VH-VL binders against RecQ-mediated genome instability protein 1 (rmi1). Designs and how they scored, part 8

Target 1, 235 residues: RecQ-mediated genome instability protein 1 (rmi1), of Schizosaccharomyces pombe (q10160)
Amino acid sequence: MNQTTTLSTELTELGVRVQNRWLQSLLDYLAKKHSTGANTTPQLVMQYLVASDIRESTTSEGAAPYIVSEQHNVRIENTMLLQIVRVREIGISIVNQLEYLNDLEELKKLKGQKVIRLVHDESGDEEQNDDDGLTEAQDAVQKGSELKKMCRLILEDSNGQRFWGLERKPIKGIQLSTKLGTKLLVKNVLVRRGVLMLDPNNTTILGGSIEEWDKDYFPKRLIEELKGELSKTKA
Key: E = the ipSAE of ESMFold2; O = the ipSAE of OpenDDE; V2 = 0.75 times the mean of E and O plus 0.25 times the DockQ between their complexes.

## First folded at step 1 (VH-VL)

Design r6 (framework fv_roconkibart)
Fold by ESMFold2-Fast, scan of step 1:
Structure r6 (fold): chain C 235 residues (1-235), chain A 121 residues (1-121), chain B 112 residues (1-112)
Amino acid sequence: as target 1 above (235 residues)
Amino acid sequence: QVQLVQSGAEVKKPGASVKVSCKASGYTFTSYDMNWMRQAPGQGLEWMGWINTNTGEPTYADKFQGRVTFTLDTSISTAYMELSRLRSDDTAVYYCARDFEMATIPYFDYWGQGTLVTVSS
Amino acid sequence: DVVMTQSPLSLPVTLGQPASISCRSSQSLVYSEGNTYLHWYLQKPGQSPQLLIYKVSNRDSGVPDRFSGSGSGTDFTLKISRVEAEDVGVYYCMQGTYWPPTFGQGTKLEIK
């Protein structure tokens, strides 16, 4: 069990405390998959961890030490391992987000039907050309790359506690298309009104996803969720 | 249009289990989460927990942890609440209610008609 | 858990007169993005609760304009400008800002 203990110690130094059952199951799997003599490194374990559900793969030591929703002006100094349940953009109107996402979905469907679109507009200057659906969708998607102001997250810890995180400052890699189940390390974070105040200094994105959560989510199910929210606020 | 239809009234003895169903229609079942509430006779509303209809993952209120189980059958757009080790103070009307947004802080726009569960010896 | 306190607990009203129900939370319900997740439900006798007002002041579909919600922070009010017979029932406030969601104890509106 010394080898498993060594791996657990190394992973702890990376901010991750794994369950012994999960680690043993992974090591058994890797031994079968990679044949005899395969060496398991902390980095290899991490590749599988970020695709796991941390409620099953990690211990409570990486969880929030408080009921986050009940806290105000409290600093959580310890490193937490969290997974993203939902991402919302709060700095851009839902109407503008839906316009972008619907255009993106249309573009995906059009590409599925026709791999290559031949645009033969060599005419150039002062030409009035018809705006077809694919060209308009491509233009909207390009402009939509600017649709990032401030995200609000639903985060989950290893105990299944869910709470809000808010980008106090923009964090690269957090946007509407961020995969559900993406793992974050959050350290020395301020809690205000039950919300984690996230910024690039206290948040490290490990990546990954939970396939079951993320399958067919972006943009189709996100569009339906946003339509539901819009119906409640439109009054 | 949108309807949540619950199973009929149940009478159970202390120590038994009860399973209440909630069948959804008029919307895409997996796009909205399902919450469970109860109301004892003459008392107020109490939230029991919710289930993510897309992932099947339940979250239980602390008071019910270990006694309640939420499950789904997405093929028939139905959610289930099973409460075990019944006590007389579990006598209540149990409600399912739709959450407008998956896995966020809920507010409930449509409710089932309620299922009366009576626990008596 | 956030405690929601309603007053009065019992509200006898004469038909055609105004009615007012207060709801107070043990802590501020303003969320960081500026929304306040305070909602009002009506439970008519023998029926399931139905949503009346969401996020403080927004009427749900089909709710008459005689119903209005107002308030901020920890103090919220539901007003009925002119009570009708169909308004009889128990009114509940609910907060959704903090987990777990919690309800007030209810206000029973009765016609005198």
Scores: ipSAE 0.000, ipTM 0.394, lowest interface PAE 16.1, mean pLDDT 81

Design r7 (framework fv_roconkibart; at its last look DockQ between E and O 0.21; V2 from the best seeds 0.00; counts 0 for: pae E 7.0 > 2, placed apart)
Fold by ESMFold2-Fast, scan of step 1:
Structure r7 (fold): chain C 235 residues (1-235), chain A 123 residues (1-123), chain B 112 residues (1-112)
Amino acid sequence: as target 1 above (235 residues)
Amino acid sequence: QVQLVQSGAEVKKPGASVKVSCKASGYTFTDYYMNWMRQAPGQGLEWMGWINTNTGDPTYADKFQGRVTFTLDTSISTAYMELSRLRSDDTAVYYCARVEGYSSSWYDAFDIWGQGTLVTVSS
Amino acid sequence: DVVMTQSPLSLPVTLGQPASISCRSSQSLLHSSGYNYLHWYLQKPGQSPQLLIYLGSNRASGVPDRFSGSGSGTDFTLKISRVEAEDVGVYYCMQALQTPYTFGQGTKLEIK
């Protein structure tokens, strides 16, 4: 068995069917990057796969078997590989979400500025800066992060079909800060009115992201998206 | 925003060791390899090696093998470069820079650099 | 090790005029993927290097259209169509085909 065939077989057992051309390109790249020869394992390939766009890296066998948005009261027994396009919290008001996210954005800015000043501080300790404000902001943000009720997702399959997913029960790792392009394995899932009914028993988080989608997204671009949505709901 | 912030300037005696830190923010630390470079005053750039931030496995350029150690503290998204048995010709600005580890681009370009840390070795 | 050679090492240019920097590698940087693993960096005075051009000809995010890269294999060129004051600094080519990664000597661009 050549390396490509062996890896494809092992990845299929993990629920992922990769495109041969993508896998061969990855193997060629890894041989170049690690000039002495990389020991390519299924685990290493999975690390690259979850960073990929599944429309380019995987086959249609992992896609939804029909147009999901047109289905009602149908169970999809097949295992689907999906990537997250968007996450929305629908159990918490947009106003409360924006308050939390704006606080998080400010904390992020303050932390970055503080680290830079500490690194470049050439003066002796003339005065110790009062860090109470930053510490209190961190505590407030952490308390806000406990606000999770029900996420609704826009999901995409390997054919580029987009459809809704809804948390029926909380799934660890699904929240507003979940990276765009995160990969999910979904199996034996009920579809109601074109929406996948997700729960911990039918959904496995593989992780990853698509850098192009997630770049500068959380919380900055998410805040802008939510402001736009709020503007429409306020007449 | 994506940033790499390094520790401040150091002045060391010959024979001493120096440990420079590089703190990452704005991205997933373990998705990128961390590279270390140096630049002697008025001279060009020299690659010292990299560390796989996911596995902790370092690779050192032959010139520095046995004198340099790359380590990580993943809990604070920080990489460290320790250079031992310092000589006057180790006087340089030391840079960290990220290169893709696990990504879809496969460019192997240094897209984000730290601000640099001046290490002066003098008696 | 792959040896990278830049020419010229010193490049005085008149504001608004074009500038061109050459980079040669001791072996081909063309990979089987079709990519040339050659990148260009600019180091402005007192600053860290910044990525200008990656994979021979692709402009990095935020880099003005006046910068372009060309070449394949062992011979590469960085061109600036109209030099501006902010372009002053040292330009480095780097090969990323294999470790150890290696840089050219640098080309210092100055306004005359």
Scores: ipSAE 0.604, ipTM 0.830, lowest interface PAE 1.6, mean pLDDT 87
Fold by OpenDDE, look of step 2:
Structure r7 (fold): chain C 235 residues (1-235), chain A 123 residues (1-123), chain B 112 residues (1-112)
Amino acid sequence: as target 1 above (235 residues)
Amino acid sequence: QVQLVQSGAEVKKPGASVKVSCKASGYTFTDYYMNWMRQAPGQGLEWMGWINTNTGDPTYADKFQGRVTFTLDTSISTAYMELSRLRSDDTAVYYCARVEGYSSSWYDAFDIWGQGTLVTVSS
Amino acid sequence: DVVMTQSPLSLPVTLGQPASISCRSSQSLLHSSGYNYLHWYLQKPGQSPQLLIYLGSNRASGVPDRFSGSGSGTDFTLKISRVEAEDVGVYYCMQALQTPYTFGQGTKLEIK
């Protein structure tokens, strides 16, 4: 069995059906890099996969078997590989979310400035890393405001079909700060009125992102989107 | 905005060490290899090596093996290059640049560069 | 190591005229994938290098269409259809087929 076939089989066991052409391209790259060529593992491939667009890297076998939006009270038994297009918190007011996100943006700016200063000022004076205060403030904002209640997702499969996913129960790692393009494995999921009913038992986070989607999105673009939604609700 | 911001200019004596930082922003730091290059005054570009920002594994050009060390602080999306046993011929502008790895089409092109850090080695 | 050779090293050009820079590699840069791992960079005066062309013929984001890359194997060419004042700087080819990555000597483009 060639390395491609072996890896493909192993990935399939993990619930991922990779396109052979994509996998071969990756192997060619790794061979060129002289780092992992002969030692390419399924785990390594997965690191690249979760960073990819699944429409390019995976087959339709991991896609939804039908038009999800048209389904009601149907259980999809197959394991689907999906990527997150958008995340919305629907259990918290938009106003409260905006306040939280603005605070985060300000903290990031402060941290960025401090880091830049530290990099420039690392001439020999051990100024005491008041990093504790910013870290405490970040931790306080993260601990206090991650009032995660319930998220609604826009999901996309390998065929480019987009549909809604709703958390029925909190899933660890699904939150407003979740990177766009994060990969999910969804299995044995119930569809109600065209929406996937997501919970920890049927949803596994693989991770990753799509850079083009996630770039500059959190929190800036998210704030803009939420402001837009707020304005529409007031009209 | 995607950018790499390097530390400021350094003046060192022969035999000393210099550590240059490169802070990434606007993208997933661990999805790209960080490369280091240098350019002596009025000269061309010289590749020094890379570090896998996901694994922390460095690869050095043979010329710098045993004298250069690449490190990471992933918590702040920062790469470091330390060059030891400095000589006058190490006087150069040092650049960090990213290369796509995990998140792109693997072209090994330097699409984003730092602004450069001048290191002057003078007795 | 792969040796990269650029020609010319100095390129005085009149504004609005075309320019051409050659880059030769000591070995083929054609990868089994079918791509040539040759990239072109421009370093404008007082600036960091910037990517112009990747994989021999692909324009990087924001690069004007007056820039084009061609070639395969060991011989590559960067062309500027109509030189503008902003095109002044040093152009470098680089191979990324194997480590160590190596650059050409650079071609300094100046306006006459």
Scores: ipSAE 0.528, ipTM 0.804, lowest interface PAE 0.9, mean pLDDT 89
Fold by ESMFold2, look of step 2:
Parts: C-alpha cells; structure tokens; sequence
Structure r7 (fold): chain C 235 residues (1-235), chain A 123 residues (1-123), chain B 112 residues (1-112)
C-alpha cells in the first residue's frame, strides 16, 4: 500500500473518509515545508482535516445516505462527518441573546481599558446566590459562562447537503460561540421531521473551523443576523 | 478582523541592513506560515520565502540565501524580515502575506497581505 | 525556476467589454493530486495584491462571478466577462507548485 492508501485506511478507522486528491496535496505540502514524509500520522492529518472544508477534504461515503429533510423516524446508523454552518440558541429569546452578546462586548471593552478587576474582583465563590433579578444574559456574563439551553444547528455533509440538527440533550462545546465549520462525527442518529436528533451519545466534536466562514463572525455578524431574525418574528 | 500591518518606509545606504516587521491580528498567528514577497518600482512580484510561525524554521529563495533572515516574536504575533548588505536594486516594496484558510495553506494562494513597506537604497 | 509568461502585457478595454489574459508556464503546473497550482492576483493602483483565482479555476472569497479561470498544465486563461471600473490594475499569475514561487510579468488592464 502506498502512503495515501495506508493513511486513508487509518483515518477510516477513526470515522473519516478522506478524499485521496486532498490527502495527496497535503502530503506534498508537508514534504515541501516540514521534511515530513514517511512520518506523517493520522493525527497530524486530522489537524489539517478539521480546519478544512469537508466538501473538498472528504468523500461522499461519510455523507448523509439520502435527502435528510424528506425523512421521518429513520435512524442513520453509519458514522457521518459533518461541519457546522450555523448555531442558534432556540431555548432563549432572541432579545435575551442580543442582550448577552452586547453585554459580553461591553465587558470586553472594559477589559481593553484595563478594568480587569471588574469581574475578577467579584467574590463569586463566596457569593450568597441571591436572586437579584438578573436576566439569564446578565447572569451568564457575571458567571463567565455560555448562554445556553438548547441549540439548533445547520449542518453540512461532504456533498454540500445542508440540514438541521437539534440538541435533544446539551452537548458540551455547542453554544453561540462555537466556531463556524466545527467538525462533528454523528453516529446512530434518529431523524425526526427531517432533523437530526443530536445528543452527547451520538455526537463527537472533533473541533476545527473554516476560517473563511468564521472570521469576524462572533459576535458582531451573529448580532446582525439575530437582529434580522428578530425583525421577522416581531413584524 | 484578520490583518497584517507592516512597519513604515525606510531609507538605507548601500551595505546597510533593514528589518521590516509584520504584525498579525485577528487570528492565531502560529497556525499559518508567513510568506515574504517584494516588488521593485514599476516591476513585478518576487517571492522571497516563508517561515513556519510555529517552529521558527525559515525557507529562503536561492536568490536571497545568505542575505535574508526571517524571524518571529510570537508573544506579539509579529514576523520580521531582515535583508543585509543592501544594494540599490533591493529598492522595493516588501510584503508579508498568508493564506486565508488552514485547509488552503499548502496551496500558497496568498489572500491576506500586509500593506507593504517601501525600502529605498540609495547613496 | 519555472518561468511564467503573460500576454498581453498591456490591455486597454472599453467599459462593459470582455477581457482575456493568458499565462503560460515553462513547466506543467499539474500536480499529482489533479490540481493545477496556478493562482491569479489583481493589484489595484496603490494597493497590495488581491487573490482572484486559485488552483486555476476557483474564485477566491468575495470575487465576483464575472471573473473566471481556465486551463491546465502549461496554458491558463483569466477571463472577465464584463469589465467594470474597479477591475483596473495589474493582473499577475503565479505558480505555487515548486519553489521558488514565480509570477508572470503582469498585465496592466486600463479602461479606454
């Protein structure tokens, strides 16, 4: 077996069906820039793969087996490699989400003025947990946590098919700040009303992003998108 | 916003050296190679080499081997190009550049460029 | 070194008309992956180069669809279907198959 065939086999064991032409171009790059030839590992390839657009880097064998939006009550047993196009919080009002994002930006502005003790000096571990009327947004900012109840995702497979995924149970690492292009392995997932029903048992976060999609997205372009969505619901 | 900001214009005498800085912002500096190009007045572009921003390992075009040095200060996300034993034909605008996406980095399709630094070598 | 030769070197075009720029390499740019390692850049007056087309035919992000690239191996073409005022500048092809990377001489596009 040549190097590309060996690596492809190893990556398939990890759940990833790599495109041969993409892998060959990566190996040439690594040889040209790092003097890495026979020592290329699947783990090194994965570092580059999670930063890639899977429409270019992976084959259709890892894609959805049918048009997902047309399915109800089917289970996709095979492992799919998907990339996140968008994340939306649907268990919290858009107004509260906008408040959270604006408050987060205001806090970062204060840190830029070297008011770094503002939140750090708050005695959070000795806090008496009084219900002082903070909104969910204000509470999340004060605690330094993500604003999250239930996310809906727009997911994309290697064929460019886009479909929705809904968290049935919270998945750590899926929140408004999740980078666009983040790679997921999804296995044995139930499809209901054309939506993948995601949970921690069927979803593995590989990480990564697509830089072109994610650059300057969070939080400014997200705020703009949410304002547009709010206009449609309040009209 | 992804940006490369270079140091200001320089005037040098033949035989001197110049060090051009390229400060990156809006992305993880060590994830992308930094490339250097130059453009003499009224002429085309010339690739000078690259540096691995994670390891500091440079590669130089043969034409510049022995006169150019690429270095980094990763703590401030900055790459440097130093050209020594300057000649009048080193007068050029010098550019730093990177690729936009991690998956595109091995194609060296440079889509993020610094604004350029004019270096004038005259007696 | 791979020599890149552009034609024409000067290209006056009437606004709204098509334009075509040729680029020829001294060696094949077709990589074993099936990709051609040929990129096109536009340098507008007073600006840094901007990527237009990568790997022979792929438009870079934000590049209008009036720009297209074609060709393989040693012969490549950049086409602008309808030239607009913002298209003025110098167009360069570049090979990135092997070091040193090399550019064509440039094609200066002007509105006449």
Amino acid sequence: as target 1 above (235 residues)
Amino acid sequence: QVQLVQSGAEVKKPGASVKVSCKASGYTFTDYYMNWMRQAPGQGLEWMGWINTNTGDPTYADKFQGRVTFTLDTSISTAYMELSRLRSDDTAVYYCARVEGYSSSWYDAFDIWGQGTLVTVSS
Amino acid sequence: DVVMTQSPLSLPVTLGQPASISCRSSQSLLHSSGYNYLHWYLQKPGQSPQLLIYLGSNRASGVPDRFSGSGSGTDFTLKISRVEAEDVGVYYCMQALQTPYTFGQGTKLEIK
Scores: ipSAE 0.033, ipTM 0.596, lowest interface PAE 7.0, mean pLDDT 85
ESMFold2 (binder alone), look of step 2: mean pLDDT 92; pTM 0.944
ESMFold2-Fast, scan of step 4: ipSAE 0.441; ipTM 0.723

Design r8 (framework fv_roconkibart)
Fold by ESMFold2-Fast, scan of step 1:
Structure r8 (fold): chain C 235 residues (1-235), chain A 123 residues (1-123), chain B 112 residues (1-112)
Amino acid sequence: as target 1 above (235 residues)
Amino acid sequence: QVQLVQSGAEVKKPGASVKVSCKASGYTFTSYWMNWMRQAPGQGLEWMGWINTETGNPTYADKFQGRVTFTLDTSISTAYMELSRLRSDDTAVYYCAREIDYGDLYYYGMDVWGQGTLVTVSS
Amino acid sequence: DVVMTQSPLSLPVTLGQPASISCRSSQSLVHSTGNTYLHWYLQKPGQSPQLLIYKVSNRFSGVPDRFSGSGSGTDFTLKISRVEAEDVGVYYCMQGSHWPYTFGQGTKLEIK
């Protein structure tokens, strides 16, 4: 009980209010994974926390207040723990985004089909290097991450309340390739028409993801979602 | 065929505990969270909480915190709800139900429900 | 907690005639995502609830066209264009927009 109380208190100082049942389940898991007597720190708990669903791992004490479209020029002074449900780039047309994402998929196909061949014996080194092909694909993916003008987010709190977040100023680490379930701490944020107005001064990125939300999402499922949005606009 | 099959009816005395099982079939158990609800005689439906089927981590409605425990056995695609320190007003049909997930967003709600387990608490 | 209020609580109807059920919430169910997480369930006698309508107006798979949902904000309606014998049971509205999930009291639809 003492270890759970101490960890809970230390995590609260980091802006995270954990569910007691979740923390106990984690401690039991860690003891099994590392045999009996595992040494658990707040930092280790945070590693698992950012990979969790905060609807299950955290309490309502760190949740957002009720947010609706009618709220305008309302400031939420308290620190909230939120997770990212969706990321959309709204400063670039869907058509241009789809062209870019389709190009990324084609580049990945080309790199996956790279022909490995030997140079002539007398000419020297082999041209075989699967790692070079992957590196170029990684560069293309990272350049896709650089496609950034203004992101709009769907955010979720520990109570499952979902609401909009909008970048007022660029926030490092928020882009189309940002993993679903990434955790944010948001403090002293202005709400306009039910939308949290995010900037580097009020938003801290803790990282992480929810594997089930993010599986095969970027770029394939994102492309499918964007095509659906484009179709609704034209129909 | 997607199906949730619950354990049979229970009769308990006040102060006892009851454990209800919910066995899933026809879908990937860990891909959908499991919700628990109850319905007392003559009353409406009451949400008790949910459990993450991938991690085993439960979330309980405040009213039930400290008396209810949700657990899983993923090897047999089964979820469990244990309610302790039973009172006569715990007499109800208890349901498990799968959270809606249409691939894009989690819908806050349930689509497939178990058949229900009647728990009668009487002295 | 969000209070969900249904009316009427008892709805006797003649076979083949239309039926309408109202559901009102104590606060707006409009979510900041643009969705309204208001769902309708039918509980037939001796059976578990089954999903009819999700997010106000979307019919769940296998649900007949005679069922339709409408509404916004705090006022929602479920309509059955022509009541059939298999439609008897208790209808519940449910909200998922706010913690915790809450249900209406139920509307019992019965044949006259």
Scores: ipSAE 0.000, ipTM 0.399, lowest interface PAE 18.7, mean pLDDT 80

Design r9 (framework fv_roconkibart)
Fold by ESMFold2-Fast, scan of step 1:
Structure r9 (fold): chain C 235 residues (1-235), chain A 122 residues (1-122), chain B 112 residues (1-112)
Amino acid sequence: as target 1 above (235 residues)
Amino acid sequence: QVQLVQSGAEVKKPGASVKVSCKASGYTFTEYAMNWMRQAPGQGLEWMGWINTNTGNPTYADKFQGRVTFTLDTSISTAYMELSRLRSDDTAVYYCARGDEVPWFGDSFDYWGQGTLVTVSS
Amino acid sequence: DVVMTQSPLSLPVTLGQPASISCRSSQSLLYSEGKTYLHWYLQKPGQSPQLLIYEVSNRFSGVPDRFSGSGSGTDFTLKISRVEAEDVGVYYCMQGIHLPYTFGQGTKLEIK
């Protein structure tokens, strides 16, 4: 009991406001599986928290205020704990993204068929022509890197409120392959037309995922979602 | 340059307490966690815990819980480790080391203090 | 607690020859963010430990390229391609993910 209060206080000072019943259930679980609950640390709690659904594991104090499209030039000074519902790359065409994802999937299949790299060193110099050059997708596949220009996120708070976040400056760890359910701490963020303006100074990536959301998502289900979005655009 | 400077060697009797200081320079003190380790003569390294330099909240390894206290004086960029009810097997070199800003998921110790030898003898 | 096992515990080596140290963890050190919190430290005689390699394979600032780290899951290796006199000391692996953080027993590298 005193431990629950101590852990809650420590997590709250770090911007995470844990639901009491969820924490008690975790402590009971850990006491049965590992060591006694008396030895549970904030770090161990965080390892389980980031794999949880924050609608179940955290309190409304960490939630966003009500965000609507009419809100423009509003600053939310408080720290919010949010989880990623979807990631979209808006700086690159859907056609180009599909090309990258399909190429990535095929490359992974080839690896499974005993495609072996015969040398430990890199492939080396492959230059591209700007006029007749590779798309960003083809370039990324060749380099073994992900496409990234500007991501738009669907974010969710502890109350289940969903809203948009826009990467106004690149944030390491935010990309198409970012796991669904990844947790973010966002503070001192500007809201423009209902969209959170994210940058490295106001966004901390805690990591994690929600297995039910992320299972078999990248790249297969993402490809299907993007195909659907492209079809609606062309209709 | 990042530097951690610890207080000088201590000789204590069993049952006494010892307080070791660790003064940081060359970086913003409150942006990185401070970890504490010890090493008994001829033995390996043992982690004692950390303190969040922004919030002042300590986390102790189970073995030391109840005997060790981590504190801060942010005005002078200094962390303290106090170990009470000393036993002869507490004889060790005690180290502070800089950790990550918020070691939510994991940590590494990039810069270490020079160490403080604490000798406990009857 | 996660148990870190190093092999060998004593490593006599001739100058200019390669050296290899193994580290095994009793539990996986991979976290969901894709990082593996396995680090290598060197403690030279009479000095504090210094970080050599962090997160399996990344050399810390100023560490010569003759040092390399590899491994995954529970099995890790530190290699020195050509041992130099200044490499003498005790090498420790550490896991920095499961509390309490734990170190291997140390490998003492000596010039033969």
Scores: ipSAE 0.000, ipTM 0.432, lowest interface PAE 13.5, mean pLDDT 82

Design x1 (framework fv_axatilimab)
Fold by ESMFold2-Fast, scan of step 1:
Structure x1 (fold): chain C 235 residues (1-235), chain A 122 residues (1-122), chain B 107 residues (1-107)
Amino acid sequence: as target 1 above (235 residues)
Amino acid sequence: EVTLKESGPALVKPTQTLTLTCTFSGFSLSTSGVGVGWIRQPPGKALEWLANIYWDDDKYYNPSLKNRLTISKDTSKNQVVLTMTNMDPVDTATYYCAHSEYDFWSGSLDYWGQGTMVTVSS
Amino acid sequence: DIQMTQSPSSLSASVGDRVTITCLASQGISNYLAWYQQKPGKAPKLLIYAASTLQSGVPSRFSGSGSGTDYTLTISSLQPEDFATYYCQQYNSYPLTFGGGTKVEIK
């Protein structure tokens, strides 16, 4: 059996149905970077898949059926591959979420973890005040663990259909900091009013992200989005 | 094929600035996705990542050392330079440079130089 | 920062033994994990990347497994040249972080 056929079969057993053209392009890319001797495994293909846009990398066989708001108490038995477009915490006030996220943004500035370029390092007299800032940031991190109550997701399938998912029971790995484009396998899921009822038994987190969606999103753009939502709520 | 070699002073006095050069062959920093990182290891201790630089001049620094570190590249000379200010005896370590990939699939630090020992003492 | 906790810190083994080293990440790293071998006085050598993919030229007795936060390096039948210190490293996010190392010593 050739490598493409073997890989496709093994990925299907994992709940992922890749486009043959996408897989062939990936194998060509890997061959050019690794010369001869790179044994492409399903695990390596999965690493690239979870960083891809499933609208481009996977087939419609893994897509959701047509989901509408009129569907209530309908069960989708088949396994679907979905990617996360947005995460919201709906069990905690936006005001409390903004307090936590602003503290995290301060911590990220102190750590410099996502600083792409350091031209603005000129203002760097913050060294002695860093101890107080780090203490506040540590408190914010602890608060973040306490802040998880119930997440609502915007999910997207391989056909570009978008719909809501609601965390009806806590799922490990789903929180505000979950990267945009993270891949989920969802099976045997109940649909209520067009919303997928997610729980640990029907949802498997594969991980990954889509760089274009996630770049500079958490916490910076999320804070901006939440401020906008808070303004509409008060109006 | 891919080789890297570190060069710089073996001895540095406290408060002085350390400058290390990584000279490499078998790849180019003009190639999309390619980068070079610096890692150090104090005697008998674990590895500590310091900084990475990539083909597009994108730079990443260890936050604990950020105010002391500067990384730069000269693509035409196949060189990457790391500068570390205000050296202290605790900075005594073997310093390595290594080949890196931006997309991180091939192991971000897949080829390493032999390392250069830097001792900080009076 | 993502903390990488490696266990055990040291072990004694004989040629032919099966050796297992574990690495725990403080948060999910999506299989962006590498394993390195370092012999005394030498630079580290990449063994495994993407949690389970062997670097070219690495003997098949080395294997990696795991997902999410929990990863394992296995040496199926230890050889004399395998006595070394092993390090795991995450490359899912900056700063890049290494485990504390596992020293594999002759019994």
Scores: ipSAE 0.000, ipTM 0.393, lowest interface PAE 20.0, mean pLDDT 81

